# VHH binders against Twinfilin (twfA): the designs that were tried, part 29

Target 1, 335 residues: Twinfilin (twfA), of Dictyostelium discoideum (Social amoeba) (q869t1)
Amino acid sequence: MSHSSGIPASQELISAFGSANTGDVRLIKVVIKNDELVVDQKLNVQSDFETDLELAHSVLQKDSPCYILYKKDDKSIELTGYNWIFMFFVPDNAKVREKMTYAATRGNLKRELGASHFVDEIYSSNMNDFSKKGYQQHKLHQESEAPLTMEEQQRNDEKEQGLFVGGGGSGMHVHGISFPVDSDASTAVSNFINKKFNYIELSVNVDDEKIIFSSSSNIDIEAISSKISSTEPSFHFFRYSHQHEGENLDSIIYIYSCPDGSNGTKSAPVRKRMLFSSSKANVEQLVTSHNVKIDLKLEINSPSEISEESIINELHPPKVEEKKAFSKPSRPGRK
Below, E stands for the ipSAE of ESMFold2; O stands for the ipSAE of OpenDDE; V2 stands for 0.75 times the mean of E and O plus 0.25 times the DockQ between their complexes.

## First folded at step 13 (VHH; framework vhh_3k1k_2)

Design b1x (from a5 with S33T G55S T58I; at its last look DockQ between E and O 0.31; V2 from the best seeds 0.00; counts 0 for: pae E 4.6 > 2)
Fold by ESMFold2, look of step 13:
Order: sequence, then structure tokens, then C-alpha cells
Structure b1x (fold): chain B 335 residues (1-335), chain A 122 residues (1-122)
Amino acid sequence: as target 1 above (335 residues)
Amino acid sequence: QVQLVESGGALVQPGGSLRLSCAASGFTFSRYTMRWYRQAPGKEREWVASISSKSSYIYYEDSVKGRFTISRDDARNTVYLQMNSLKPEDTAVYYCARDKWTPGSYEDFDYWGQGTQVTVSS
């Protein structure tokens, strides 16, 4: 919301910001305690503005939202003192209620301190965005233009009003909802990466809003279809060891299954389908964040869409010869 | 279709200079941050320089500051890397890359060229 949070700035915070505006303070970390905005930390100037950005990173706590009032080295044109950056850190694993409280309080905090002091704003769920490199990316991206659809503009307007906080994945600019990852699911991904298993299944617990572990095993490619539910959406990773053109390959296949009622399947409720669909990228990143390339991604509505032949044809499409001088042996066709 | 084509790589003696070019096509070049990377034999690819879409923000890796200059010409859809005071340690394949614009992304890109070889040897 733009003007009514009910959480005031403490007198200590107002006084600290006023004196820091003309003094040696580099940053002030602000948190909400007992329904009041309070100073959590103050750090002094150590070096130039960009080098000191590492101090902003150093005061973040992995699980806790905060604001950082960060002083630049250039003086304000409008006001006595320096220009500031308003930083808002909202980690992905913070509680929804806490995220909403900080989002609703942001505008009031800026207003009470004097919004014209803040010439730039950085909002992120990723601690690394509050660093020298993160700041460079922020500035580079501010000049980059991307087309906005009318739907994207409407969602951005709603977030500016503080109606909903929390985006998909890292950062505050992406659309969608992502779920935290349960420890069993993280362990299963590690076991897949380390080749303990060549197959894992992950799911979403819609009541707890978490990505959860479903099963793991070592299977043949022909068994994949029997592992895929015909009634529930699900995510699957499979390592397919095979030979192609004399080369031994371990291809990693990512399958998102969302039954639609065809071929003996049952369509899941719309809410469940949307939650699973919005989690596709987050589930994919569980594997790709370990520097593992996914060689094939499939979205299916029925287990019957998966076979060894269909996977081979997607991994290795038949080649077209530019010049033909001799006949080649026949090869299996694609579906 | 997005294409990035690097050119200008050569064999030079230490202390020499080269200017690399990257011709871009298939997208609205003026809307994107552009970057140079390099990869020496047996090493991981490393970031060298970045230039924002309006050239207001330019950043360099520490070992090349003062020696390399990134620039762009939006009328020609081209990004340049002027390399002065070259050292043997600058020997690498140099790639230009288009920044993957995604809110909150960190050092990400979606397209890069085939590269151009720079060799600095006595």
C-alpha cells in the first residue's frame, strides 16, 4: 500500500538517518520489531561507494527481510546532503505474513524519511543482488527495455500498491508463484546428480505449498511410462544411458506431466494444475543449478506419450543429407 | 534469427593493440546490454566487459581496466573491444554475448558468437 501500514519509524531511526545524511555512515539496516521500524545496524564508510556495497551484502540474514538505507558518494541536487539507495531484501524462505508486512511498510518508511533522498531502489530476494556485482547488473538492466504486455503492466501496478509480495524464483520482477523445496526433495536431486539413481519423481504439496520428494529408483527407459501418474501432475528426471553414432551418451530428460483426461487419464483441478505449471522452472533449476545440462524437456498429458522411440527421435532427429551419392541403411522413423 | 559474429582476432606481440568487433543481427540491438567474455585453453570462460544499452554504464574485469575499452555503435549494430597493452595472459578466444534481460538475473546471457582468437606471443 502507498500510505497506510500502521508501522511507524522509531525516533531513533529518524534521528539516525538525519545525522547520517551529512556524516560518515555508509548504510543503515532497518528491521521491524514490536510493530516499529528500528535501526538494526549502522556501518561507516570504508571505501568508495561501489566497493562498500559488499557491506550491504554482509548485513543480510538469509531468512529475514530487511531494508537497507545506502548512502552514495554524490550530493543531492534538491536537498542538503547525499543521495541514497533504498534497498529491500525479501528472501524466498521468509514467511508470507512477514513478506507482506515489509512490503506494506516500505512506502511509509520512505515517506517518513523523505522520499526525495532516495534516487534509486533495489528490491530482491537474492542476497547476491546487494553487492558490487549485483549493483552493476541493476544499473545495466535499468537501461535495458523489454516489451510489457497489458497483463504484465497490470501485475506490476498491483505489486507497487503492496497487494502481494513474493515472485517466482530469484528477484522481485518475475511473475508467478514458486514453492520452497523440502529437504527430502533436495536430497533426492543430489542423489540423482551423483548418479545414485537414474530416475526421480518430484511433486508439489499444495496444502503446505512445497516442492516435495515422491520417489527414486533405477529403471529402464521402458519403465518410465508406468511411473507417471494418470491422475496427478508430476515432475520427473531420468538419465538415459544409450549409444548414438558410436558415442556413449548420458542424456538427462526432464518431464512435466499434467493429465488432461485423454487416453484414460483424469484431469486434475485447475488450481492444482496452475500450481504445478508455475513450479516448472523452479523444479528445473534444482538440477541445472548443479551445473547439469538438461538434454530434453517434455510436457505431456498422458504416460502413453513416452516411449524409447519417441525419446530417441527427440534427442536425435533424422539428419537430411545435403548431397546423396549412396544409399544408407534404413533407420526407424519418428512418431 | 539472433546472430552475433566476432572478428578482429589476430596474433600480436606483447604490448600490441587489437580492436575486436561483434556484428549483431536478428534483434533490436539498441535495447540490450552487451558483453565480452574470453576463454583461454584449459580455463573457464571469464567475463571481460559490459556496456549498457545507452552506454551510460560500462564495467570491466579488474585485470583489463585501463587497457581495454568496450564501446558500441547502434547505427551499425556493432559492439567493439579496443585492446591495448596486450599481455600473453590475454591470449584467449573472445566472445561477445547478449545479456538475457530477466528481472533479478545475475550475469546471465542467452546468445553468444563463435568467438575470435587473440594470441599474444613473442
Scores: ipSAE 0.204, ipTM 0.717, lowest interface PAE 4.6, mean pLDDT 79
Fold by OpenDDE, look of step 13:
Structure b1x (fold): chain B 335 residues (1-335), chain A 122 residues (1-122)
Amino acid sequence: as target 1 above (335 residues)
Amino acid sequence: QVQLVESGGALVQPGGSLRLSCAASGFTFSRYTMRWYRQAPGKEREWVASISSKSSYIYYEDSVKGRFTISRDDARNTVYLQMNSLKPEDTAVYYCARDKWTPGSYEDFDYWGQGTQVTVSS
């Protein structure tokens, strides 16, 4: 059952989009109301599609996410109708819940309207990106092959994956969602980095929309499974001190656990799962920002999926002995 | 070290033509969007034209559309600005700039040259 996890489009929206392909509509602003995607505003063509991008800017609200379906001047060769730009505006000041809902619905909206109609996409928290100048910059940068910093690369990757990583201050922005980090969580990470503890568990307070501290301890690798909840999502960092091939290693393991009802677990509510999933990158950054490399990243749905053996195998995969192909004995020569 | 060196600036009569060149060094030129700016006496520096790394996207300031042409030769690490139908109001120091590509950044450039003087006068 394809969990269509997105907010459905209203019939009005679907109809409006269809009509826009043959009419004078330049853009449709789409918002979520009462758990439905609805038309908030329509504007007609005034000039060429680049000049009219200022119309897109004009319909944005500084504190509210929205989609803008923007019609280009060129028509599709393969499809009946015009080419469109999909615009997704997610301001930083928007409520986290709202950001999540819009982020989760993005793909569904495209799908319902026909993804092939959209030949370009602008995803941004900055209103200025939704203008003539913004669009031109977008196009210029799309073709740019400038060296990216690790952070920029990650951000780019996240963007391509529909993940917003905001470069701003102490706030971790994943998918346009910034979660503040609780002081205790920060302290826990510091303690982990400073080797006071070799294990920490972090969580998300859904009500406060914060990354919070759950627990810290010194454990052996054998105990890692027992630290993972079968009913609640959580984040785990573990420093695995071990010897491999005569060398002492400290491997950093990052585990995201999210129960889904499989293997005896209880599935977390959808909202909670989305929130935790969106926080994965931010939580990772808490550790990596201290110039600590994560050697292994695991995503699991059940404590049963993780063991000492599984971790060791992932860290140190066994050398696949190239099975020497048994030379087939030369068939005796037919006299 | 990144260097941009403009050349081709001159005194020309109204209606005349001029071709500016910008020689780039110290970076992989073909990977970057390039831009032209100009600054008239007593005025702020203004954007004139942009060309993407693969030349697929070209944009002009409105006042120069139809008169100016930006192009690039990656083999020579050079960006050009062909200026036709020059007007007195085109008088300025013209600067070549490398585009700053940073996600979420609105800065137009990170490096620029020393500029070349273009004067349009009868």
Scores: ipSAE 0.631, ipTM 0.874, lowest interface PAE 0.7, mean pLDDT 87
ESMFold2 (binder alone), look of step 13: mean pLDDT 82; pTM 0.834

Design b2x (from a5 with S33T; at its last look DockQ between E and O 0.36; V2 from the best seeds 0.00; counts 0 for: pae E 4.7 > 2)
Fold by ESMFold2, look of step 13:
Structure b2x (fold): chain B 335 residues (1-335), chain A 122 residues (1-122)
Amino acid sequence: as target 1 above (335 residues)
Amino acid sequence: QVQLVESGGALVQPGGSLRLSCAASGFTFSRYTMRWYRQAPGKEREWVASISSKGSYTYYEDSVKGRFTISRDDARNTVYLQMNSLKPEDTAVYYCARDKWTPGSYEDFDYWGQGTQVTVSS
């Protein structure tokens, strides 16, 4: 099982994409089946790039999200083969759980296939946007500038990093998909920011699919490992007050714990892992939206991975090393 | 007040050429996609060509590809349609239109000109 927050691409899909990149395939429809990204349909080139866009429309199902990997006619300047468009269809009437699953998995799919292949991306809830005319509108709108508010520009930048689909963009409209946040969780974050507590735990209510408050307290760094469940995924923020090289520091530490069955833990069901994983950025934003910098982000599979020594080594590594973001496994086909 | 004024329509022989102009005023022209449409007698209005706000993307209906060229001059707030190799089937009133500038909007047009008549006959 991968420690990344997404559903893996099947071997068939990776092979099919590699072959299609230099062959006569026009598009590959990708869906999620049995917690795996699989090829649902492949269609060959029938005409030029623009005319064949009607094939993308023809493979959509009105009620079901999907991805379409759509091959252009022009060659990549950086890679062997052709340039591709990444299409993500998320119909409004799809089940909320499906919408969230596909939204959370999009970034992993692109990374596993090689993001450099995709020179354009179309997200929409409207089937008609995946057609020749829809594509033309997409390109025409890409140049149609409007004054953006600072909030809109920040939202667009965050969306490009993967976990939020959000409402609309310059070329396409997609209904926003985000986990709602319970009011108690928002209050707990505010209390953490205002230093009423140096520790909070947040969770996801799997039935309501929302971010909820679990606990808050004032603890020492040695107590963190005891706060982390060995059976349930969870999110933690801790303010670590310490001294380093003569300077007093208050470092903000964000921990995502996802037990995987190793080191005496019990692996959470795939659905639960996906819900928590897809919430990582939203939970982080709860804190960063208060103009607070997170000094360390950790993803762990067991409470035993957390100690004062491990935190200090990550916060203050040897002087020739840089601090790292969340660790993730290498994608197949990348080095 | 948004205004679009087409001109340049005329009577021409098959194989001839015309250049249509659309003078725009009352809005920030450089921000908008512009389009040409046409309507022949007894037919529905049909799309002919589009040009993006910076001019980087142009699109044409299949029947006019290779014969018509859309262009824009932002300094003059004007859209052009160069029509070459004209056929009797190109006979229509030609309208320029402004694409609706609304975030999240597709297939919307908000303003049209009065049109200019193009007639192709032997």
Scores: ipSAE 0.185, ipTM 0.691, lowest interface PAE 4.7, mean pLDDT 78
Fold by OpenDDE, look of step 13:
Structure b2x (fold): chain B 335 residues (1-335), chain A 122 residues (1-122)
Amino acid sequence: as target 1 above (335 residues)
Amino acid sequence: QVQLVESGGALVQPGGSLRLSCAASGFTFSRYTMRWYRQAPGKEREWVASISSKGSYTYYEDSVKGRFTISRDDARNTVYLQMNSLKPEDTAVYYCARDKWTPGSYEDFDYWGQGTQVTVSS
């Protein structure tokens, strides 16, 4: 029984959605209360579905995440009922815990109501995106491959590349969660960039929901494994000064470590792992925002996975000598 | 350098039709949403129509719905505005604009042309 890690829908919500497919309901605002997805508000059709998008905007609260099930005017060809837009609003000032809960429950809600009913989805932290104009912009830009700045592409790729929390399970993609950075952490990054230190460790304070400083030092590559905790998740930046093929190189290595109970480690609580996983991109950005390129990114579950050899091999993969397949000598033709 | 050049503006009688063209250069035209704006004398510039990069989505200002049609020819790097049933109220300088979409940015456009004058008068 795959423990659907999401908050279940109330019977009322399920019933309301079912009834809405044949009734005059335009939208259902859904919120999480007492570990259940519940109907917060229903509004009826007033005009065409584009004009009525202003109703979606009107039900949003600035500080609270919510889902809006929005009914279109067209009916499904395959399903009984109307086509729907799934709206997910996550304001930036919402509590991280709340953001995570809503993000984790998103898929479950769709599943419970029937994912095929939803022909479009809007995910945003901006209230203006949940309007007629917002929807039109959304549609117009769905096709536009904005020349994503390399940074934007990376961000989009990172957004699309759901924070793969490496564990085999259904990777909870927590989109759009950024933790504030503590001043000490910022200073540490600056010190790293300015080559005061060639190694820094950062962490997440779960209670304060902040990226914090853990340690900084000058170390050799051999010491990296010893800096990685077997019990706590952490972020590491290391500047590897070395020679390769006669050239002096400074390679920047970014390591995300998350113990999972394997190889003698102790698994961190799920919540903590999720928070750290969601912070990977943000932490990376702390360094890249200074126009520093990260040459190697590693995700590990145990300190034992990192060695000088492993890092060198990743930075400088050995040229696979194309083993020239020995042409088997052509068997002399039978006369 | 990004360039947009509007053409096709003229004097027409009420009820008449006109087709505006905007020739684009200096960028990959097929990747961008394009827009038309207009500015009447003494009024602010207003949005008229938009077309997505692939042409799958078109949107119009309410006052021009059913009368105006935006289209694009990517092979010619050109966006068009077909204007039918023209009214005196449609008198304005019409501008072609490239849509600027960046994540988190709400700017509607980054480049626009010099405009073409449309006058609807009896």
Scores: ipSAE 0.690, ipTM 0.896, lowest interface PAE 0.6, mean pLDDT 87
ESMFold2 (binder alone), look of step 13: mean pLDDT 82; pTM 0.836

Design b3x (from a5 with G55S T58I; at its last fold request DockQ between E and O 0.47; V2 from the best seeds 0.00; counts 0 for: pae E 5.2 > 2)
Fold by OpenDDE, look of step 13:
Structure b3x (fold): chain B 335 residues (1-335), chain A 122 residues (1-122)
Amino acid sequence: as target 1 above (335 residues)
Amino acid sequence: QVQLVESGGALVQPGGSLRLSCAASGFTFSRYSMRWYRQAPGKEREWVASISSKSSYIYYEDSVKGRFTISRDDARNTVYLQMNSLKPEDTAVYYCARDKWTPGSYEDFDYWGQGTQVTVSS
């Protein structure tokens, strides 16, 4: 049962999109209502597709996310129908919950309608990007950017999306969501930077949609595991003062912990996990914005995954002794 | 240092033609989209034309469509503006600009030249 992670399209929407491929419809504005993707508005062709981009701008609401399916003037060679632009508008002042829902549903909408129909995509929080001028700028920029290898594009998308390229976990990356930082959290970061404390813990208040302060202290590396919750997601910054190869080092370690039910932990609710995951980059930026380099980033699901040994090994990987290839003994010469 | 130097501006009669050039230096020219602007006396600077880095996308202001042609030579680090059927209303200082697009910024360029004067008069 393919866990269709997203809000389903209504039959009306599917039908409307199908009909639009042969009709006079220029764009379909799509919104989420009652846990369904529905048609909010349809507008017909008035001029060429670039001029009609002003219609896309006109249907946007300042405080509400939406999708716009925008029909181009050219037809697909491979598919029966027109080429389309997928537009995703997410205003900054929208509720975080809405932003997340729309972000999570984006892929599903494309899939349900046929992803191959969409030859271009515009994602923005700025209404002006959904205009003739905005589109032209988009195209100019798109071509100026060195063709990012698919991998680089993904990385850039991930970077722009502030998504921690952590390891293989299928985490739903919510792009463009930044939570405000509570004053106490900011103060904690400052205290950390100023070496008042060598450890701080931050969290996300889900109800207030804010990054908040949890705790600060001076601890040894051995105590790190004990500071990590087995039931709640959290962010940790630790300054590890140690000696390595005769040099005194202060290494900054950033840990994102998210219990998932493994190794004796209790899994956090999906929503909470998504919010925390989406906040990883923002939380990191709190420290890096002070021109502090993070030397190690860790993502863990259980306190048991972190130890002094594991941290040291990551900071200072043992020199793989090149196993001297045992010279095969020279085969005695056949007389 | 990024430099843009415009040339080719002159006095021409209505209906005449002129070709402007902009020589670029101090950056990898082939990676950037380029723009032309113009500023008439007592008026604000206005966009005239844009060309993408690979020339796949070309855009014009409506008043110059069909008369002006923007092009580029990456080997020479130069962008051109061919102006045909010139009108008195085309009289302006013409500026070459490097395109800049940053998500969330409204700035469409980051560097521009000193400009070249085009005068269309009988």
Scores: ipSAE 0.701, ipTM 0.897, lowest interface PAE 0.6, mean pLDDT 87
Fold by ESMFold2, look of step 13:
Structure b3x (fold): chain B 335 residues (1-335), chain A 122 residues (1-122)
Amino acid sequence: as target 1 above (335 residues)
Amino acid sequence: QVQLVESGGALVQPGGSLRLSCAASGFTFSRYSMRWYRQAPGKEREWVASISSKSSYIYYEDSVKGRFTISRDDARNTVYLQMNSLKPEDTAVYYCARDKWTPGSYEDFDYWGQGTQVTVSS
């Protein structure tokens, strides 16, 4: 069973999707209106699946997030009807509250419609990814492995030169533990470094033990708390532009969140928590390896621990004494 | 150092055929999707065809569909473009490229060769 994540799907949307699953509809554009997921547009099949992908591009508005439920031409082997692609467009210049609302709602939408209908997903801030050519690139990318970093290349070269113990392919690391990084996570880090986004969220795929991309956007500091899951561990980087004592500053903030059941959160399984905890340094290194210094590191157990006041107090504490460790943000004491 | 070397370009009559080759070195070829691009005189470089790392996904620009076939041989680190039913409009320098994933770009690449000239007489 699933837990509600926010805004519900309208009965109109649920009915439209059910009918479209066996009918002539190619796509359904879904938006949030009046705290409800509603049908904004429906477009019919015009041609084959690939040619019709231009219809998905045609329904996007460059400053507004949306979902597109896009029907393929092949039938499901397990379910009645066709296979679908779930598309989630989150443009960079959309309002922060709107971007946050859509990001928080996508999981509920998939669950209410039946996640098994969706055999593929496209998540992007760029309209070009929701087109015939964008789809082709998406498929090519899914099959490709992430590019090796300089450090990973060195480790591969050392392993290929024959350092094995125990025979039969069991490997021993010559240095400390590292995790592979998925290509979209590497791209998200690059976009953060190059200031295309001021916020990124990274995660770990527990089964593959690799660092993966979760989301990226341009947000205000007040939106950070809403980006942090109360049920899943996660990593966040945020570039905070602010003034302190008349000086303009761009502070890089690294947040590791690990819900532990306190403050209304739900504890993740022990193995997941350990995997994320052991990944903290590797995730940090993705940014620091580009000669970018992290100005503040926070380890939290609840989204409620993050506020502008808590971040400012950690960045610019009253001068008494300094300690060099992970810090938990102070709680706001006012209502 | 990543290197891509195209060959096989020639002068050919309309309706003729050519096979282009792209020899790759300096990287793990089997990990990457590969592409062919072309550039006609006075025009910008345009995408022609793409092939995924396991050859499961193959795509063509509309004007070459049914006439061109992209393929790869991982044992030889080589990408091929078989061009049939050539037209004067196919006259261009043909480049192979290694695909690079970047959000918001469906024709992105990070390395390319020197190119090989294909000329279809009018």
Scores: ipSAE 0.220, ipTM 0.718, lowest interface PAE 4.5, mean pLDDT 78
ESMFold2 (binder alone), look of step 13: mean pLDDT 82; pTM 0.834
ESMFold2, fold request of step 14: ipSAE 0.142, 0.183, 0.109; ipTM 0.664, 0.700, 0.658
ESMFold2 (binder alone), fold request of step 14: mean pLDDT 82, 82, 82; pTM 0.828, 0.831, 0.829
OpenDDE, fold request of step 14: ipSAE 0.676, 0.660, 0.649; ipTM 0.889, 0.885, 0.881

Design b4x (from b1x with Y106W; at its last look DockQ between E and O 0.22; V2 from the best seeds 0.00; counts 0 for: pae E 4.9 > 2, grease 24.4 > 24.2, placed apart)
Fold by OpenDDE, look of step 13:
Structure b4x (fold): chain B 335 residues (1-335), chain A 122 residues (1-122)
Amino acid sequence: as target 1 above (335 residues)
Amino acid sequence: QVQLVESGGALVQPGGSLRLSCAASGFTFSRYTMRWYRQAPGKEREWVASISSKSSYIYYEDSVKGRFTISRDDARNTVYLQMNSLKPEDTAVYYCARDKWTPGSWEDFDYWGQGTQVTVSS
């Protein structure tokens, strides 16, 4: 029984979508109500599909996430029906819980309605992206092969992984769940960057939906495992000062730890795990925003998965000596 | 260094035609969306046309639709604007621009040329 972890679509929604493929409906706004995906609004075709994108913009609410199923003017060759654009609007001011629910349900909605119907997808926290101009920009940028900055590459990677990092100004706005950072956490990061401490631990306050400070200290690499909880998820930054091949190096290590019940750990509640997982990129950005490069990123489920040896091996992988294949001596020819 | 150099601007009669060129250098031209803008005297700069890197997507301002054609030659690192049925209201300095590829950015370009003057008058 594939635990469809997403909110189910109502029969009304399914029916509405089916009917829209043969009718005059241009878009269907979909929202989550009472743990069901329901039709909030339907609007009919008024003009061509690009011009009618303004209708999509008009149905958005600044503080509420939603899906918009948007019908194009062209029909699928393979499917009986029109091509559709899947729009996912998640405003920054939305409640974190809502953002998570909508994010988790996105795939399910597509699946229930038929994923093949959707030939394009727009995901954004900016209402302006759901307009004629926004769509055109979207299409133009999709084809762009401009060199991606490290940040942009990461964003793309995150997008591909379903993690939308919204490119606002200087701050890597992870489109999705952005938790505010507590002042103590910010201070801790600053102290880490300024080398007051070579280790900091951060966490997420689930109730307040904030990134918070847990601890800071100066430790040796051998102590890292002991700093990782076996019962609670956490984030760790460690500056590893060491010598390699005659050079002094300061390597920055970022560790996300999430106990899952394996190797003697206690699994955190699903909600908590989701919140922490969604915060990984934001937490990383706290350090990288100071123009500090992270040299190693680790995701672990147990303190036992991390050791001095494992870290060193990841930072400095041993040169695989190409075992010179011993040429088997040519068997002397049978006379 | 990124450079864009516009050419082809001239004085033409209403109903006339003109072809503008923009020569690009200092970057991999084929990877970028290119745009044309124009600025009339006393007016703000306005977008005219866009062409994606592979030319799969082309867009025009409404006032120039059906009259102007944007195209590109990647082998020559050049973007063109063919302007037909020119009107006095098309009088402006025309600028070539490289599209700024930043996710979530509403900035339309990061580099632009010095512009070329187009004057439509009887």
Scores: ipSAE 0.625, ipTM 0.873, lowest interface PAE 0.7, mean pLDDT 87
Fold by ESMFold2, look of step 13:
Structure b4x (fold): chain B 335 residues (1-335), chain A 122 residues (1-122)
Amino acid sequence: as target 1 above (335 residues)
Amino acid sequence: QVQLVESGGALVQPGGSLRLSCAASGFTFSRYTMRWYRQAPGKEREWVASISSKSSYIYYEDSVKGRFTISRDDARNTVYLQMNSLKPEDTAVYYCARDKWTPGSWEDFDYWGQGTQVTVSS
């Protein structure tokens, strides 16, 4: 699901960045307030760019996402001023909705400030990655993760596992192809719909190009995060029986998990991630084709993004008071 | 299958030089960051130096900066540590390690060798 938020950069932020690009500001901390991207803090240059990286660590708040616009010491070859690093801190314990809002806003922020200013990016949930040593590790790892074609990535993955397969471009380009569904996966969906189980996990067999059954059980909502792999992409359906405002509800929750290397996870090979991502709609259709409504759809990169609180907040968001029909708000609101 | 074999450790006088080698096998050496660590008796393992897969990024612990040089030869699947101006404090077993990138970790590695002893004594 798309995470676009439509949150614009404030004029204050745009002006501050423009001034900092030719001035003595080292970093600008950016947060979202009142449906705008705003300046939270500015810190000046104190030393060289690597030594000052400790300033980026110093402005982080343990439980709150933020962006940091961090100025390097070298001049841009394309633009007036300096080159910048775009930093995005998303702590594990931030609320899922907040994580999604900041993730969806990241691209627009870079575009509004001018993406060519940013020659590097650091995205992490760990405060220690926003430091001199964290930057060094980022550069070392970034070179080791140089882009590969899908054919090259598959061959590299098989070589690491001690298996080599000759290249075949058409075999790796599976976007737009719907995989067949294995019979035990179809049976598992039926058992879920008939309430034999309140939880099922489905997967994709990459080698056979099939949607397959992984597991089923009856669990409490607190157990969902433990069912989600930190190393493999997976699909989950859960029936959450609960009360809200005096009503008994059975909410159907669809979770697609794709570990991306954040929050203690390991990123799956590119081909596997693409095959699972392209299967999201087909897996959803397995349940919706039985005339069953899915009440919540979640896409996550880590088991830590799922908790009872995060699910309740998504199912039952607090409602804002509606404005009277006779008057306009003093400022246009966003919902 | 992954193997890292260190060599070149010896007894030397203060101010002397040594070159350590680490022969790698069982993986695509050219795709990995390589590191040197050391461990003195009774002390914790200490990071010494790192070299990126294309040698574009090279970093040293402050106490060895300017004295030690890490390098690599992808044709020979070998990483080197040239150690100059050796001090008694450099006495340790030196280990070669392969980096396995893990988000949020500083000194992550998944394989290392048996080590080679360097002793700097009067």
Scores: ipSAE 0.186, ipTM 0.694, lowest interface PAE 4.9, mean pLDDT 78
ESMFold2 (binder alone), look of step 13: mean pLDDT 82; pTM 0.826

